# VH-VL binders against p14714r889to1111: the designs that were tried, part 10

Target 1, 223 residues: p14714r889to1111
Amino acid sequence: YLRHEVKDPEKAISFLQDLLHSSGLSEDQKRLLRTSVLCREQLAKVISDSDIEGIEEGYVELDCSEFGLQESLEAVVKQVMELSIERKVQISCDYPQEVSSMRLYGDNLRLQQILSETLLSSIRFTPALRGLCVSFKVIARIEAIGKRMKRVELEFRIIHPAPGLPEDLVREMFQPLRKGTSREGLGLHITQKLVKLMERGTLRYLRESEMSAFVILTEFPLI

## First folded at step 21 (VH-VL)

Design j5
Fold by OpenDDE, fold request of step 22:
Structure j5 (fold): chain C 223 residues (1-223), chain A 118 residues (1-118), chain B 112 residues (1-112)
Amino acid sequence: as target 1 above (223 residues)
Amino acid sequence: QVQLVQSGAEVKKPGASVKVSCKASGYTFTSYGIHWVRQAPGQGLEWMGWISPYSGNTNYAQKVQGRVTMTADTSTSTAYMDLRSLRSDDTAVYYCARSDYYRGMDVWGQGTTVTVSS
Amino acid sequence: DIVMTQTPLSLSVTPGQPASISCKSSQSLLHDEGNTYLYWYLQKPGQPPQLLIYEVSNRFSGVPDRFSGSGSGTDFTLKISRVEAEDVGIYYCMQGTEWPYTFGQGTKVEIK
């Protein structure tokens, strides 16, 4: 029912975005529009997910296409801005220079979903103290494969101040789903499963005395 | 300093109930779990159960299933273990322990002696 | 339930000599995420247990470097390179990979 009800509004948003694109937009406005398009597409994909069990069992196919990493990261950050402002938690982004020009081949929408969920969780469980910051760091390692092919190993590190996630949510993230899994736990669990579907994808959660971190590793063909 | 302080020794008759408290301090109570472990005289450690103060979710050992209730009061940072229908073989020192998902039970209470005798 | 089996159940060691305790699990303790949730605890006389090693080989804060843990899958070992008087007590291995958590029988370490 929900999927059917959301379909028409989603199409309308898409249509309006196309119209705006054809209008005389400034460069900044074009950038915002592009970000909104990526968010809409992500929304549409999530809504289309009819089988959580399929994700749990690893029977979900990735939809791969060319995408810009910078645009993807912008979409991720914009998704968490409301919560960031509400909780007065700053986000510090640390990207290498090559991210701005990096074109990858993969499922960008799933990547956005993964990164937005982990970043949101990090903000959510950061103490509401002045001066606290969540760090969003990207590390890129380019690897040459043959004479003309390149791949990039990406490490996404989302660092947030102690104490970090409640133990129960960490447990739900990594343990099999059961009846009564929390909404937050389900989101994290799905995220973990999605990462595993990605090429050489790994998700780790680190807990130290002063900080905790999500560490996501994955690899993409570099275009 | 992280510490868990448990309630005092208890002497109970068979069929009675006992409620042991475990007050936590020095850390964010809801960020960690609480395990309960008991040790009969001269015996090894026996896991009883786990509770998440954050969610209230629990997991109990089958041996005490139906007789045990674990609770957590976030306002006082105190965990409770209620054991009903006591019998002589429930005589033991009961420990609460803070748990981290990775580090396991990293901080323990001092223990509470529960004696069940007619 | 995962059964944890320790050997030996008792050990008498001369101060300064090494000690080794084995812990075997009835099932692999390797979790899907890649971590192995094997722990070692020491219970000194008249005291509650205290954490020594977490996740097979990581020393907990304040634990001397003479303690070391190793192993994988179903076979684990705690080693004390040079046993000291303060190391007297009962050592327990524990698995935290799945519910219910289970302990080994314990190994009593005494000084000769």
Scores: ipSAE 0.898, ipTM 0.953, lowest interface PAE 0.4, mean pLDDT 94
Fold by OpenDDE, fold request of step 22:
Structure j5 (fold): chain C 223 residues (1-223), chain A 118 residues (1-118), chain B 112 residues (1-112)
Amino acid sequence: as target 1 above (223 residues)
Amino acid sequence: QVQLVQSGAEVKKPGASVKVSCKASGYTFTSYGIHWVRQAPGQGLEWMGWISPYSGNTNYAQKVQGRVTMTADTSTSTAYMDLRSLRSDDTAVYYCARSDYYRGMDVWGQGTTVTVSS
Amino acid sequence: DIVMTQTPLSLSVTPGQPASISCKSSQSLLHDEGNTYLYWYLQKPGQPPQLLIYEVSNRFSGVPDRFSGSGSGTDFTLKISRVEAEDVGIYYCMQGTEWPYTFGQGTKVEIK
């Protein structure tokens, strides 16, 4: 029922975005529009996911295409801005300079989904104290494969102040789904499974005394 | 300082119920789990169950399934273990322990002696 | 249920000498995320258990460096390089990889 109900509005948003695209926008406006399109596409993809079991079992196919990493990260950050503001938790982004020019081949929408979920969770479970910050750090390691091909190993580190996620959510993230899995836990679990679908994808959650962190590793062909 | 303080010793008759409390302090109560482990006299450690104060989710050992109820009061940062239909073989020291997903049971209560005798 | 088997069940050690305790699980304790949830606890006489080692080889805070854990899969070992009088007690291995959590039988360590 919900899938059907959200399809029409989604299509309308898409249509409007197309109209705006042709309406003589400034460069800044175009950038915002692109970000909105990426968010919409991500939404559409999530809505279209009818087989959670497929994700759980790891047989879901990735839809790979060329994408800009900077644009992807922008879409991720924009998705969590409302919560960030509401919780009074600042997001500190730390990207290497090369991110702005990186063109990758992969499933960007799944990447956005993964990063947005982990970032949202980090914000959600950060104490609402003034001055606290969630750090969103990207580390890129470019590797040459032969004379003409390059790949990049990306490490996404989402660092948030202690105490971090409740144990139960961490457990739900890594353990098989069961009856009664929380909404938050399900999201994290799916995220973990999606990461595993990515090339050399790994997701770790670190808990230390003063901070916790999601660490996501994956590789992409660099275009 | 992280600390778990349990309620005092209990003496019960067979068929009765016992409720042991475990008050947590020094940390965010909902961020960690609580395990209950018991130890019969001269015996090893026996896992009884786990509760998440955050969600209220529980997991009980099959041996005590149906007779045990674990609860957590977030307002008082206190975990409770209720064991019903007590038998002589329930005589043991009962421990609560804080848990982290990675570090396991990292902080333990002092234990509560429960004696079941006719 | 995962069965945890410790050997030996009792150990008498001369102070200053090393000690080694083995713990075997009936199935691999390696979880899908790559972590192995094997723990070592020490229960000193008249006290509650205390965490010594978590995730096979990590010493818990305050644990002396004479304690070390090792192993993988189904075979694990706790080593004490130089046993001291304060090390007397019962040592337990525990798996936290899946429900239900299970303990080994315990190894009683005494001083000769």
Scores: ipSAE 0.897, ipTM 0.954, lowest interface PAE 0.4, mean pLDDT 94
Fold by ESMFold2, look of step 21:
Structure j5 (fold): chain C 223 residues (1-223), chain A 118 residues (1-118), chain B 112 residues (1-112)
Amino acid sequence: as target 1 above (223 residues)
Amino acid sequence: QVQLVQSGAEVKKPGASVKVSCKASGYTFTSYGIHWVRQAPGQGLEWMGWISPYSGNTNYAQKVQGRVTMTADTSTSTAYMDLRSLRSDDTAVYYCARSDYYRGMDVWGQGTTVTVSS
Amino acid sequence: DIVMTQTPLSLSVTPGQPASISCKSSQSLLHDEGNTYLYWYLQKPGQPPQLLIYEVSNRFSGVPDRFSGSGSGTDFTLKISRVEAEDVGIYYCMQGTEWPYTFGQGTKVEIK
């Protein structure tokens, strides 16, 4: 419903930002493009908020298409870069070229939304100390069904220094929404619901003595 | 060493209030929740409520709703439970316990005996 | 409120023999996200409760492997493979799937 009325804001924003980096534009043209990008980012935020009721009730239909995993992972990292720099937290990416070069069939926008929210939370709850990192790992298991068709199980691990998220935020992520749910908790809750909509989607938050991690499992047809 | 140390025993008259403290040490106070659980003499465990030191959010058992206030002071790593309008059936040992989302109440205080007598 | 019912309420065990405690909930403890928030606590004489088992079957740090938890849905069991003198006390199951958290009425385990 609202999704059908709205352009894909992540792709539009990425395209406009790439255009801003091309040579040959005047400063006036760059200012105009930046204003357009900022307006589109605010619109995308409003539209995401309007989906909350549908996601909470489980009504949202995934919008599946062919996409490249590398571009999706790069977009996720770009989306969190400002906070990473502000908090002086490095993002360490660990996924082989054979994994990142995969082309998949699935909902790219929702995947990016899931990964961005978990990565942002991990950065936010990492102390601003020199040398601390958030690790972003992707592990793939390809399942041949004895046919030409392949499916891949992807495991995303977003690992950060202990103690990690406060217990209340982990609770807000998994429990029913209530009046007074924090903005951070709402974002995590929506993420948890989106993972449940993904094929074989599973989300768990691990708390260990030295580290904490989001572990996200989902499955895609491999193109 | 993770530790919760509670305030000493209290003797109160009906209608009074009591405030029990629970001082945490050895861990990041705001990363865990704090539950309060009481146990009347010779009885089982009764959950009273929970507070997040991170957010200040609370959830109270219906039986004590309106008479209890749970707070947390992050500057001293201390949680408090204030129970008002005391009745004789509030006589119990009151425990604080920290909680993790999955592991639940994994570290408990030593307990505080509150006696309400006329 | 989810009612937690333990059986038996009292258990007298010969040292070295197994013990089994049942806990039944008035509704499923399976959360929509796939986890079951069922806990076991032991309260030894004169001590605060201590966590034994979380999420049905996971032993807490330092808990001996003679303790094991099992079950699903509404029916859960704590087993002690070989009861020792230090295992005496009152065992409680508790659910954390929804507010308010609720305890079973307790099972007193004694050495006979």
Scores: ipSAE 0.743, ipTM 0.886, lowest interface PAE 0.8, mean pLDDT 85
Fold by OpenDDE, look of step 21:
Structure j5 (fold): chain C 223 residues (1-223), chain A 118 residues (1-118), chain B 112 residues (1-112)
Amino acid sequence: as target 1 above (223 residues)
Amino acid sequence: QVQLVQSGAEVKKPGASVKVSCKASGYTFTSYGIHWVRQAPGQGLEWMGWISPYSGNTNYAQKVQGRVTMTADTSTSTAYMDLRSLRSDDTAVYYCARSDYYRGMDVWGQGTTVTVSS
Amino acid sequence: DIVMTQTPLSLSVTPGQPASISCKSSQSLLHDEGNTYLYWYLQKPGQPPQLLIYEVSNRFSGVPDRFSGSGSGTDFTLKISRVEAEDVGIYYCMQGTEWPYTFGQGTKVEIK
């Protein structure tokens, strides 16, 4: 039902984005538009997921294409800005310089989904105290594979102040789905499963006395 | 200082019920789970169940299933364990313990002695 | 249920000497996520249990470095490099990999 009902509005948004693209936008406006397109595409992909069990069991295939990492990260950050502002929790982004020019081959929309969910969760469970910050850090390690091929190992660290996620949500994230799994837990669980689908993908949640962190590792061909 | 303070000793007759409280302090109550573990005199540790104060989700040991109810009051940061239809073999020291998903039961209450006798 | 089996059930140690306790699980404690949820607890006389080791080999805060945990899969070991008087008590291994959580029988450590 929901998939059917959101189809037409989604197409309308897409159409409007196309019109805006052809309307003589400034560079900044083009960037915003691109970000909005990425968000829309991510939305459409998530809505199209009809079998959660399939994701759980790892039957979902990734749709790989070339994408810019910086654009992806921008889309991720924009998705959580409303909550960030509402909760008065700042987001500190720390990207290496090469991210701005890094072109990767992979499923960008799934990457956005993973990062947005973890970042959102981090903000959600950060105390609403002025001055607190969630750190979004990206570490890139480029590896030469073969004669002329390169790959990049990406580490995403989403660091947030203690106390971090409730124990139950961490449990739901890593343990099999059960009757009564929370909405938040389901999202995190799916996120964990999606990470596993990615090349050398791993998701860890670290908990320390002062801070907690999502640590996501994955590898992409570097274009 | 993180601590769990349990209610005092209880003496009950067979068939009665007992409700043990566990007041948490020094940390965000909803961020951690609460386990209940009991120890009969001269015996080892026996896991009874777990509750998430955040969600209210519970998981009970089969041995006490149907007789135990674990609850958590977030307003008072207090967990409760209600054990019904008490039997002599329920005589034990009952512990509540804070749980982290990775670290397990990292903080324990002082224990509550429950004696079931005719 | 996962059965946890400790050996020995009792151990008498001369102060300053090492001690070793084995814990075996009836099935692998390695979770799909890659973590192994094996814990060691010490219950000193007249006290509640206290956490010593979490996830096989991590010392809990305040635990002396003479305590160490090791193992994988179904076989785990707690070692005390040099036993002290304050180490007297009953040691329990526990698995937290799946419900229900289960404890070993306990190992009573005494000083000679």
Scores: ipSAE 0.886, ipTM 0.944, lowest interface PAE 0.5, mean pLDDT 94

